# Designs tried in a protein design chat: VH-VL binders against Argininosuccinate lyase 2 (argH2). Part 26

Target 1, 199 residues: Argininosuccinate lyase 2 (argH2), of Mesorhizobium japonicum (q981v0r135to333)
Amino acid sequence: ATELQRHSIPIPETWLATSIRDVENILAHGTLPVVVKPVSGSGSSGVRLCDSAAAAIAGFNSAKSVLQDQVDLPSPDILIQQYVEGKEYSAEIIAYDGKLHCLGILAKHKGPPPCFVEVGHDFPAPLLEPSLQELASFASGAVSALGLEFGPAHVEFVITESGPVIIEVNPRLAGGMIPVMLSHALGTSILDMVIRLYA
Key: E = the ipSAE of ESMFold2; O = the ipSAE of OpenDDE; V2 = 0.75 times the mean of E and O plus 0.25 times the DockQ between their complexes.

## First folded at step 16 (VH-VL; framework fv_benmelstobart)

Design k2 (from j5 with heavy chain S56Y; at its last look DockQ between E and O 0.55; V2 from the best seeds 0.00; counts 0 for: pae O 3.1 > 2, grease 19.1 > 18.9)
Fold by ESMFold2, look of step 16:
Structure k2 (fold): chain C 199 residues (1-199), chain A 118 residues (1-118), chain B 107 residues (1-107)
Amino acid sequence: as target 1 above (199 residues)
Amino acid sequence: QITLKESGPTLVKPTQTLTLTCTVSGFTLGSYGMHWIRQPPGKALEWLGVIWSGGYTYYNAAFMSRLTITKDNSKNQVVLTMNNMDPVDTATYYCARKQWLVGYFDYWGQGTLVTVSS
Amino acid sequence: DIQMTQSPSSLSASVGDRVTITCKASQDIRNYVAWYQQKPGKAPKLLIYDASRLETGVPDRFSGSGYGTDFTFTISSLQPEDIATYFCQQYYNLPYTFGQGTKLEIK
């Protein structure tokens, strides 16, 4: 998060909470609405948009329940993150030999608030080519700022009225059907490409 | 609030290289790309190229052999370099910014007239 | 490259008149057209985007229409402050291209 800020790449404010008192203190100094989610949950499990202190406390308890269903986690922390409104996209980046290659831009579709269940992805995103260049450049810039030199990266970001915001940068292939969708659309196996990079 | 300002020489001799700087405020170059557009006297605007927020560039094919756009995010500056200037390159040069995911420009610099003559 | 052909090149009208300017694109560009106003010595000012949508703060006497290749810009009741040159721009693909402009004067 800090390295992205040093490169002037916007990220949402994020806090850790371990108790209901932490939640109350964060909300006393933070701006609603917020997203409450477990540190180590899968998919959107336990993730909740909260527009009040009462909703955030309920979201904290729900996220804590998700963590307790997992095998022996050392951190029971819950993330509280500034909610960022806008169009959500993801980018699949391959870093190789000091160069970054954007394989594609996907538009994400999510269910309604407060839970944001993922309902689908469009590839390619239904945008004009100049807009795809714009998004690819932003995602590549974020990966470059983090110093990823080799391998795949999955970048999630939101385009807001006030500009782009990075949500996540993961040094891995995207989950779900995204690698399959990209492989079909590009006419080559994404997994094979990654394996060849490590060969 | 948001400002764009072009600076550089106003008179350039034929065959010389033009270097123009666009200095920005009110936003970051890590968040927005910058476009260069010129207008010859009494003629239509011509789009020259863009440097996107992450550093990718795209140039109008008519100029790409002579054109380079670079930036320094920490200085809030975007630089246009155009080699081998000719009197037909006399124009007002603008830097411009747009909102994300659109292709029209709502922020323009004041423009700087560059005259190419002996 | 997509060519934008604008007409007329100049136009003279009275205060209160309805003014119409057209642009033709050399190919189907859907509604990816913007219209700008440019006063002497100034940079262009965006008035209309997506062929028909007004930019914030633009008076509602300005309007636009069209889809595909033929686009129209209209001032419903000309005001003295509307004296300027007006341009269309396509943004369907790079390079972005502009019409040659219409110089509007009050008679």
Scores: ipSAE 0.568, ipTM 0.842, lowest interface PAE 1.7, mean pLDDT 81
Fold by OpenDDE, look of step 16:
Structure k2 (fold): chain C 199 residues (1-199), chain A 118 residues (1-118), chain B 107 residues (1-107)
Amino acid sequence: as target 1 above (199 residues)
Amino acid sequence: QITLKESGPTLVKPTQTLTLTCTVSGFTLGSYGMHWIRQPPGKALEWLGVIWSGGYTYYNAAFMSRLTITKDNSKNQVVLTMNNMDPVDTATYYCARKQWLVGYFDYWGQGTLVTVSS
Amino acid sequence: DIQMTQSPSSLSASVGDRVTITCKASQDIRNYVAWYQQKPGKAPKLLIYDASRLETGVPDRFSGSGYGTDFTFTISSLQPEDIATYFCQQYYNLPYTFGQGTKLEIK
């Protein structure tokens, strides 16, 4: 997060909590609503929009529970972010040979709050070509800013009235059927592409 | 106050490389796409290319082989480099700002006339 | 590339006159059209975007209309300070393309 800010890449204010006391402290100087989610994202699991302190605490406990089911840590980090209103998108980036390549932009379809369960994706995102190019550059810039110079990256962002805001950068391919969707659309196996990078 | 100003040589010899600099003020360069547009005397405007806010570029196919756009956010400068200039490339060159996810240019430089002649 | 055919190339009118400039796109570009004013030796100035939206600070005598392929720029009552070259631009797709411009003079 700090690195993205240094590069003037818009992100929501982000905090880490390991206890309920941390959550309370964060909310003392933060602004509701916030999004509480596990640091290790697997879709929408454990993600909650919280518009009260009570909700944030509940969200923290929920996220903690979800994460503890996946990792054996007594006090895992929970991510708390300022809520960003807008439609969510994602970009698949491949970094190799000192260059970043955006494979495409996806539009994410989410269920209603507070959990925002993912219900589908559009590829390519139904935007004009210039906008797709701009978003590709934006996402690639975020990956670059983080020093991810090799391998795949999955970038999540929200388009607001003032522009796109990065909400998550994963140094991996998107999960689920997204790689399959991309492979089909691009006429080449994205997975094989990534495997070849490490071969 | 938002300003864009093109600077560089106003006379270039054929086959030489043109280097123009667009210096901006009044806004953060890293937040906007910067475009280069030229206008031959008495002719229509031609869009040359863009460097997006993220630093990646897109060039008009007609100029892709000759055109490079770079920028330095810390200096508030965008640089256009065009190789193998020809008299046909004589034009007023403009840099222009574009906001996020829009396709129109809200601010333009005054432009600089570049003449290619032996 | 999308072509923008602008007409007329030049126009002379009297103060107070209604002035109309047109642009025709080579394909459907919805409302993704902007109009600019350029005075001699000055930077282009955005007047209209999204075919019909007036840029902030622009006098309301300027207007735009159109959707699809045919677009119109209008000055309802021509003023002396409106002497300039006007041009349209499409931003439906890259590369961005412009009309050839209309040089407007006062009689």
Scores: ipSAE 0.086, ipTM 0.706, lowest interface PAE 3.1, mean pLDDT 92
ESMFold2 (binder alone), look of step 16: mean pLDDT 91; pTM 0.911

Design k3 (from j5 with heavy chain S56N; at its last look DockQ between E and O 0.75; V2 from the best seeds 0.74)
Fold by ESMFold2, look of step 16:
Structure k3 (fold): chain C 199 residues (1-199), chain A 118 residues (1-118), chain B 107 residues (1-107)
Amino acid sequence: as target 1 above (199 residues)
Amino acid sequence: QITLKESGPTLVKPTQTLTLTCTVSGFTLGSYGMHWIRQPPGKALEWLGVIWSGGNTYYNAAFMSRLTITKDNSKNQVVLTMNNMDPVDTATYYCARKQWLVGYFDYWGQGTLVTVSS
Amino acid sequence: DIQMTQSPSSLSASVGDRVTITCKASQDIRNYVAWYQQKPGKAPKLLIYDASRLETGVPDRFSGSGYGTDFTFTISSLQPEDIATYFCQQYYNLPYTFGQGTKLEIK
């Protein structure tokens, strides 16, 4: 987050909460609405849009329960993040030999608030080619700013009326069916490609 | 308060290399791409190319062999370099920015006239 | 490359007249057309985007229409300050291309 800010790449305001007291303190000074989610998880499990303090506390407890079931950790961390309105996209990037290769831009489809359950992905995103170039360059810039020089990266971001913001950059393959969809569309195994990088 | 300003020489001799700098403020080059567009006197605008926010470039094929666009995000500068200038390249050169996911330009520099003659 | 052919190349009209300018694209570009006003010595000013949508702060005497290959720009009642060159731009694909312009004069 800090490295992205140093490179002037927009990110939403984000906090860590380990207790309900943390949630209350954050919301006393933060701007609603916020998204409450576990620090790790699959899909949108435990993710909740919250427009009040009561909803945020409920979301914290729900996200905490998801993490405890998965990892059995005491006092798990929960992310509270400023809600950013806009269309969500993701980029699948492979870094190799000093270069970044964007394999594709996907548009995310989400269920209704407050949980935003992922309902699907479009590949390629239904955009004109210049817009796909624009998005791919932004995502690659974020990966480069973090110094990720080798391996896969999954970038999530939102395009708002005020420009792009990065939601998440993970140095790993996307979850779910995304690697399978890209493999079919590209005519080669994305997983095999990544395995060869580490050989 | 978004501003774009082109700077560089106004007179270039044939065969020389033109270097123009676009200095920006009110936004970051890490978030927005920059386009170069020129207009020969009394003629249509010609789109030259873009450098996207992540540093990738795309050039108009008609100029691709002579063009380079680079940038320095920390200096808020985008640089156009065009080799082997010819009198036909006499034009006003603009840098321009647009909103995301559209292709029309709502922010333009003032433009700088570059004359190619000896 | 997508060619934008604009007509007429120049036009002379009286204050209060309705003025119409057309652009034709060399292929189907849906509604990805913008229209600009350019006064001498100045950068272009965006008036219309997406073929028909008016940019913020632009007077409503300006309008646009069209889809596919044929596009029209209209000034419903010409004003003295509308003396300028007007041109279209496609943004369906790179390279972005522009019409050659229509010089508008008042007499």
Scores: ipSAE 0.586, ipTM 0.851, lowest interface PAE 1.6, mean pLDDT 82
Fold by OpenDDE, look of step 16:
Structure k3 (fold): chain C 199 residues (1-199), chain A 118 residues (1-118), chain B 107 residues (1-107)
Amino acid sequence: as target 1 above (199 residues)
Amino acid sequence: QITLKESGPTLVKPTQTLTLTCTVSGFTLGSYGMHWIRQPPGKALEWLGVIWSGGNTYYNAAFMSRLTITKDNSKNQVVLTMNNMDPVDTATYYCARKQWLVGYFDYWGQGTLVTVSS
Amino acid sequence: DIQMTQSPSSLSASVGDRVTITCKASQDIRNYVAWYQQKPGKAPKLLIYDASRLETGVPDRFSGSGYGTDFTFTISSLQPEDIATYFCQQYYNLPYTFGQGTKLEIK
């Protein structure tokens, strides 16, 4: 997050909490609403929009529970972010040979708050071609800023009236059916492509 | 105040390379795509290309073989390089900014007239 | 590339007159059209975007309309300070393209 800010890439204010006390302390200085989510995970699992301290604490506990089901850590990091209003998109990036290649932009369809369950994706995102290029560059720039010079990256961002805001960067392919969608659309196996990078 | 200013040689010989620099202020260059547009005297505007915020570029096919756009975010500068200049390339060259995810330009440099002549 | 055919190339009108400039796109570009005013020795100034939206600070005597392929720029009451060349632009797709321009003079 800090690295992205150093490169002037818009991100929501982000905090890490390991206890309820941390959550309370964060909210003492932050602005509601916030999004509470596991530091790592797939999809919308454990993600919750919180518009009160009580909700944030509940969200923290929920995220902690989800994460503890996956990892045996007594005090896992929970991510708290300022809520960014807008439609969510994602980009699949492959970095190799010192270059970043955007495979495409996806539009994410999410359920209603507070959990925002993912219900589907559009590929390509229904935007004008120039906008797709602009977003592709934006996402690539974020990956580059983080020093991810090799391998796949899944970038999530929200488009606001003032432009896109990065909400998550994962040094991996997107989960679910997204790689399948891309493979079909591009006429090549994205998974094989990634495997070949490491071969 | 948002400002864009083009600078570079105003006279170029045929076959030489043109290098123009667009220096910006009032905003963070790394956060925006920057475009180059030219206008021959008394003629229409021609869009040359763009360097997006992330550094990717797209060039008008008519100029792709000759045109390179780069930038240095730390210096707030965008550079246009065009090879093998010809008198037909005589024009006022503009750098321009646009808002995110739109394609119209609300901020322009004053433009710099580049004359290609022996 | 998308061609923008602008007409007329030149126009002379009197103060107070209604002025109309048209731009025709070679394909459907929805409402992704902008109109600029350019005075001699100056950069183009954005007047209209999204075919019909007035840029902030622009007098309301300027307007635009159209959708698809046919677009119209209008000055409801021509003023002396409106002497300039006007351009349409499409931003539906790259490369961005401009009309040929309309040089507007006052009689």
Scores: ipSAE 0.883, ipTM 0.951, lowest interface PAE 0.4, mean pLDDT 95
ESMFold2 (binder alone), look of step 16: mean pLDDT 91; pTM 0.917

Design k4 (from j5 with heavy chain Q99H; at its last look DockQ between E and O 0.64; V2 from the best seeds 0.00; counts 0 for: pae E 2.4 > 2)
Fold by OpenDDE, look of step 16:
Structure k4 (fold): chain C 199 residues (1-199), chain A 118 residues (1-118), chain B 107 residues (1-107)
Amino acid sequence: as target 1 above (199 residues)
Amino acid sequence: QITLKESGPTLVKPTQTLTLTCTVSGFTLGSYGMHWIRQPPGKALEWLGVIWSGGSTYYNAAFMSRLTITKDNSKNQVVLTMNNMDPVDTATYYCARKHWLVGYFDYWGQGTLVTVSS
Amino acid sequence: DIQMTQSPSSLSASVGDRVTITCKASQDIRNYVAWYQQKPGKAPKLLIYDASRLETGVPDRFSGSGYGTDFTFTISSLQPEDIATYFCQQYYNLPYTFGQGTKLEIK
């Protein structure tokens, strides 16, 4: 969010909408295409690439529906972001004792637009070692910038021609099989690791 | 317009500490790793180290004990500190930006010649 | 560390000549090689990246090739303004390393 920008960390322009009117107002000043997604959630549920006002409104309604299935809020916040083209990656970060530790970088495999359904992950991401270090630092820096000094964080970013761009930071472990994948690769239970932090 | 400029003392006495500052403009520092490279007069380029976008560092093992790289994104500055300078450390010092993730350098500072002498 | 052995250390050629510089890596580094031009008193300038890709704005008389361990930098037709020292660099792994350089002069 704004905090990331303050730390010179690249993010797409981001807006919050609680109504269709908000969506219209945002698009009056924004540039298509945009990504509409629930403010909270896992995976690609409710995420939609929108290249028109009509699509954005539809995306808003879809995201709202997804959230309302999870929470009983009449007007949940819906996130609208400038679309960033590139391959998506993620980083799993553990923060403790004033230090940030990147457990690894994952490459995300997504289906075609507009919904970009996640179809798989590679771990480690098939990049050069220096690149992995750079991305680890980048992701950690984002977590730090947000003041997340303790616990796990799941960072999502897109690699563009101009470098990585943060698209999401979650103060939690990644969902699905990602923790299992990491645990297997690292030879230790990531879940247990996190539990021990709070013990 | 992307620019990098090294600044600091051009003369250092043996055993003293060198501090150089690289001031950048035209790009988002938080997106790029910044590298320091030096070149003794008439010799080859030598990679010293990097501070990644997130603040983590990696140093050439040959300099790890003496070298520290820090940065301030708000000031668009990267700082090189090298302790216990010796005449053998006389060189032109460059700060350089990588393209993004890959390790070739698309932008360089003009370099600053640092002479270590009594 | 990965060593980049560059040759020759110096080269003199005439305007219009084809110039070839080689760089050999101590291990397989795929195509992760860059070539730089450095004129006296100036910083290195990127000419080639990924072994064979020409940097934007660089004349097409410059080219690079190679994969694995053996890499070649070529100037198809040497021009007077090409007087400089040329360096190869690997960025396959840290620490990044450069070749010894090739000082190119015009006869």
Scores: ipSAE 0.758, ipTM 0.903, lowest interface PAE 0.7, mean pLDDT 94
Fold by ESMFold2, look of step 16:
Structure k4 (fold): chain C 199 residues (1-199), chain A 118 residues (1-118), chain B 107 residues (1-107)
Amino acid sequence: as target 1 above (199 residues)
Amino acid sequence: QITLKESGPTLVKPTQTLTLTCTVSGFTLGSYGMHWIRQPPGKALEWLGVIWSGGSTYYNAAFMSRLTITKDNSKNQVVLTMNNMDPVDTATYYCARKHWLVGYFDYWGQGTLVTVSS
Amino acid sequence: DIQMTQSPSSLSASVGDRVTITCKASQDIRNYVAWYQQKPGKAPKLLIYDASRLETGVPDRFSGSGYGTDFTFTISSLQPEDIATYFCQQYYNLPYTFGQGTKLEIK
């Protein structure tokens, strides 16, 4: 899951909540706005931007409902995370033989707040080549710092006015149509590349 | 808050190797790329190269054969090495940082003048 | 490499005058141009980015315009503290390149 993102890399301030009382305690000491989301949700399911205590409690209950339909969640955990304003991007990285290869940088399109439904991706991100080099190096550095030495990694991050922020690092292929988009754009199968790593 | 400072020799003989160190504070080298730029006396600035936050480099082709940029994140230092110095390489050398995703520079070191002569 | 050709190379004007400096790119670089002020013995100071946007804290007598290949930097009313060398920079692609500068003097 997301524990790599919480331990040793710069991420938004993040709390775990298991009850409405936890939500109230976090908000008594934290700064709004926050993003409320399920720990193991798919895509943007159950994700909400909340700018008040009432909205955060509603978001908690909504995210809890999403988790309760899953077999592997006997006790639901909800993430409450500081909202980070900026453009969202992802990087698709393959680690092999102590080296990191960035396959590409994608720009993410999300629906409006408070729910942030993913509506699409651009590949390559509409940025100049020096900017793509900068993002690729940043994402690769995060993967290296976490010690991910073999296999695919999917890195999500936001570029803010004050610098880059890592949202997630997942040691897996990206979901959705991202592997298909990359395969068509690069002229080779991303899945075949991963299979060859394990051969 | 944010500071950049170049240090190293100010006089170098032709054919010798120049090594300059940029020491930074107020930010981390793991989050920002660092650039080297020089200015010959009375002439335009010349961009030499960058070391990105993850350690990859890109060098100006005019200098690539004799230029190396390295860094040590734990020491907050970025090092420029330039082999086979020639009197035409006499210049003030700057390290610089930019904001993310933009290519203009808001943070510059004070610069160090390096003279190459016999 | 993108060449930035700047003119004039030197300019002398009186306090209160309008000053105009031009920069021409060797290819279309959209609006990816910055303008800097550099005083003797000092590092450059950013004034304008994206061809026309003022950096924070820069007086509004400074302005810029242009898109594509032709760019203009203007001081609407020259002040004594504006004596410096001014130059453009493109950041459309690597290597980043700079104009040769315009040395501005006060009569």
Scores: ipSAE 0.470, ipTM 0.788, lowest interface PAE 2.4, mean pLDDT 81
ESMFold2 (binder alone), look of step 16: mean pLDDT 92; pTM 0.918

Design k5 (from j5 with heavy chain T28S; at its last look DockQ between E and O 0.49; V2 from the best seeds 0.69)
Fold by ESMFold2, look of step 16:
Structure k5 (fold): chain C 199 residues (1-199), chain A 118 residues (1-118), chain B 107 residues (1-107)
Amino acid sequence: as target 1 above (199 residues)
Amino acid sequence: QITLKESGPTLVKPTQTLTLTCTVSGFSLGSYGMHWIRQPPGKALEWLGVIWSGGSTYYNAAFMSRLTITKDNSKNQVVLTMNNMDPVDTATYYCARKQWLVGYFDYWGQGTLVTVSS
Amino acid sequence: DIQMTQSPSSLSASVGDRVTITCKASQDIRNYVAWYQQKPGKAPKLLIYDASRLETGVPDRFSGSGYGTDFTFTISSLQPEDIATYFCQQYYNLPYTFGQGTKLEIK
């Protein structure tokens, strides 16, 4: 049931690319536009919306340059992700004692394409209470499907014309948590399963 | 093609428990909430409650002591359970779906009439 | 709970007439009102949302207006297929509530 629930949560198609050949192969089997971003980076550094193969190759080279400046990177992998259009929200979740508590829903404001520099957030999101319940339930469902039992989670998602899509779930656990074991448990996340499928 | 279909008994005796199933197709219950709405003959529609996509529920206070909504995403089913039925609960029962972030319903089941009588 | 009071309860008009139906909310609900058509034995059909916006595929003889507490639904030129019950719904907050309906007949 839990495995089926994880499979029923929409996520954008995501690929790993280590070379320009990988980019070309992904675009031959994928739908433009895509977002090209470094596998490890902060903020929106090296993140780019690409609406053509030429733009994606340029974005790959730009993202690779960002990764080459980073110490302790084992491989300069680049993420290529299907672009999902819609209004972006985030949810702040705390898991405790078998319960999930949604602390709030934020509406995100991004700068213009192609780089999407974050320009602000609204808290609480300017929505009616039933819509806040709707969003909170979706975000909590995603966290529950990933098996988080204790600690904070930051969920980013987009509401499209066809429904919600999870962009990322960041489990952040405080104090005496075991980060290595949680990384292995979250390695069964929807995003990791997508990566395994296309690896 | 999106479809919603209510099924269950059409006749229930007073004090019995009503169980209705809404079977859906064309979308995921993990992505959309489901609402139950009823209409007594010749009267206004009454919103009963919702089960949201993540499994949380909200019930109309007028019914919440007798009402439970559950679902099974893998079976595409949402279940309404209403205890202690009374003749005033005679109504056509609908399940309904809406688009995200709005409160109006563009997808309805055909409805099922449930009569409560001795 | 937000009460939606609809009037009239029934209405009889001729083909080609302009008809109006009103709903009054018990509190300010801004423009969060929808209007539905329900034919006998069938589920409701959405016509108008956000008080004044026409649902896709709905003929433009249907229209709506209002903000706050007072809302109006209009059929500009009544057609024979418009025989139905019409009702409003507020979606400002839960529980969602509905007007009691207006039965429209053509004579």
Scores: ipSAE 0.647, ipTM 0.879, lowest interface PAE 1.1, mean pLDDT 80
Fold by OpenDDE, look of step 16:
Structure k5 (fold): chain C 199 residues (1-199), chain A 118 residues (1-118), chain B 107 residues (1-107)
Amino acid sequence: as target 1 above (199 residues)
Amino acid sequence: QITLKESGPTLVKPTQTLTLTCTVSGFSLGSYGMHWIRQPPGKALEWLGVIWSGGSTYYNAAFMSRLTITKDNSKNQVVLTMNNMDPVDTATYYCARKQWLVGYFDYWGQGTLVTVSS
Amino acid sequence: DIQMTQSPSSLSASVGDRVTITCKASQDIRNYVAWYQQKPGKAPKLLIYDASRLETGVPDRFSGSGYGTDFTFTISSLQPEDIATYFCQQYYNLPYTFGQGTKLEIK
């Protein structure tokens, strides 16, 4: 997050909490609503929109529980972000040979708050070609800013009235059926592509 | 306050390379794409190309072989380089910004007239 | 590339007149059209975007309409300060392209 800000890439204000005390401290200086989510960022699991301190604490506990099912850490990091309103999109980026390649932009369909369950994706995102290029560059820029020079990256962002805001960057392929969808659309196996990078 | 200003030589000899710099203020180049547009005297506007926020570029095919756009976000500068200039390239050159996900330009530099002449 | 055919190339009208400029796209570009005003020695100024939306601060005597291929720019009551060249632009796809312009003069 700090690195993205240093490169003037729009992100929501982001905090890390390892305890309820941290959550309370964060909210003492923050503005509701906030999104509480596990640091691992696996889908929408454990992600909650919180419009009160009580909700944030509950969200923290929920996210913590989700992470503890996946990792053996007594006090895992939980992400707290300023809520950003808008439609969510994602980009699949492949970095190799000193270059960043955007495989495409996806439109994410999410359920209603507070949990925002993912219900589907559109590929390509139904935007004008110039806009797709603009977003592709934006997402690639975020990956570059983080120094991810090799391998796949999954970038999530929300399009606001003032432009896109990065909400998450994962140094991996998107989960679920997204790689399959991309492979079919692009006529090549994205997984094989990534495997070949490490071969 | 948003400002854009073009700078560079106003006179270029045929076959030489034009280098123009667009210096911006009031926003970050890391967050916006910058476009170059030119206008021959008394003629229509012609879109040359863009460098997006992430550094990727797209050029008008008519100029792709001669045109390069680069930027330095830390200096708030975008640079246009056009090779093998010809008198037909005489024009006012503008850098311009647009809002996100739109293709119209709401912020322009004042433009700089570049004359190509021996 | 998408061509924008603008007409007329020049126009002379009296103060108070209704002025109409048209722009025809070579293909369907929905409502992705902007109109600019350019005065001598100045950069173009955005007046209309999305075919019919008035830019902030622009007088309401300016308007735009159209969808698909045929677009119209209108000045309902021409004022002396409106002497300029007007351009349409499409931003449906790259490369962005402009009309050839309409030079507007006052009689």
Scores: ipSAE 0.856, ipTM 0.942, lowest interface PAE 0.4, mean pLDDT 94
ESMFold2 (binder alone), look of step 16: mean pLDDT 92; pTM 0.923

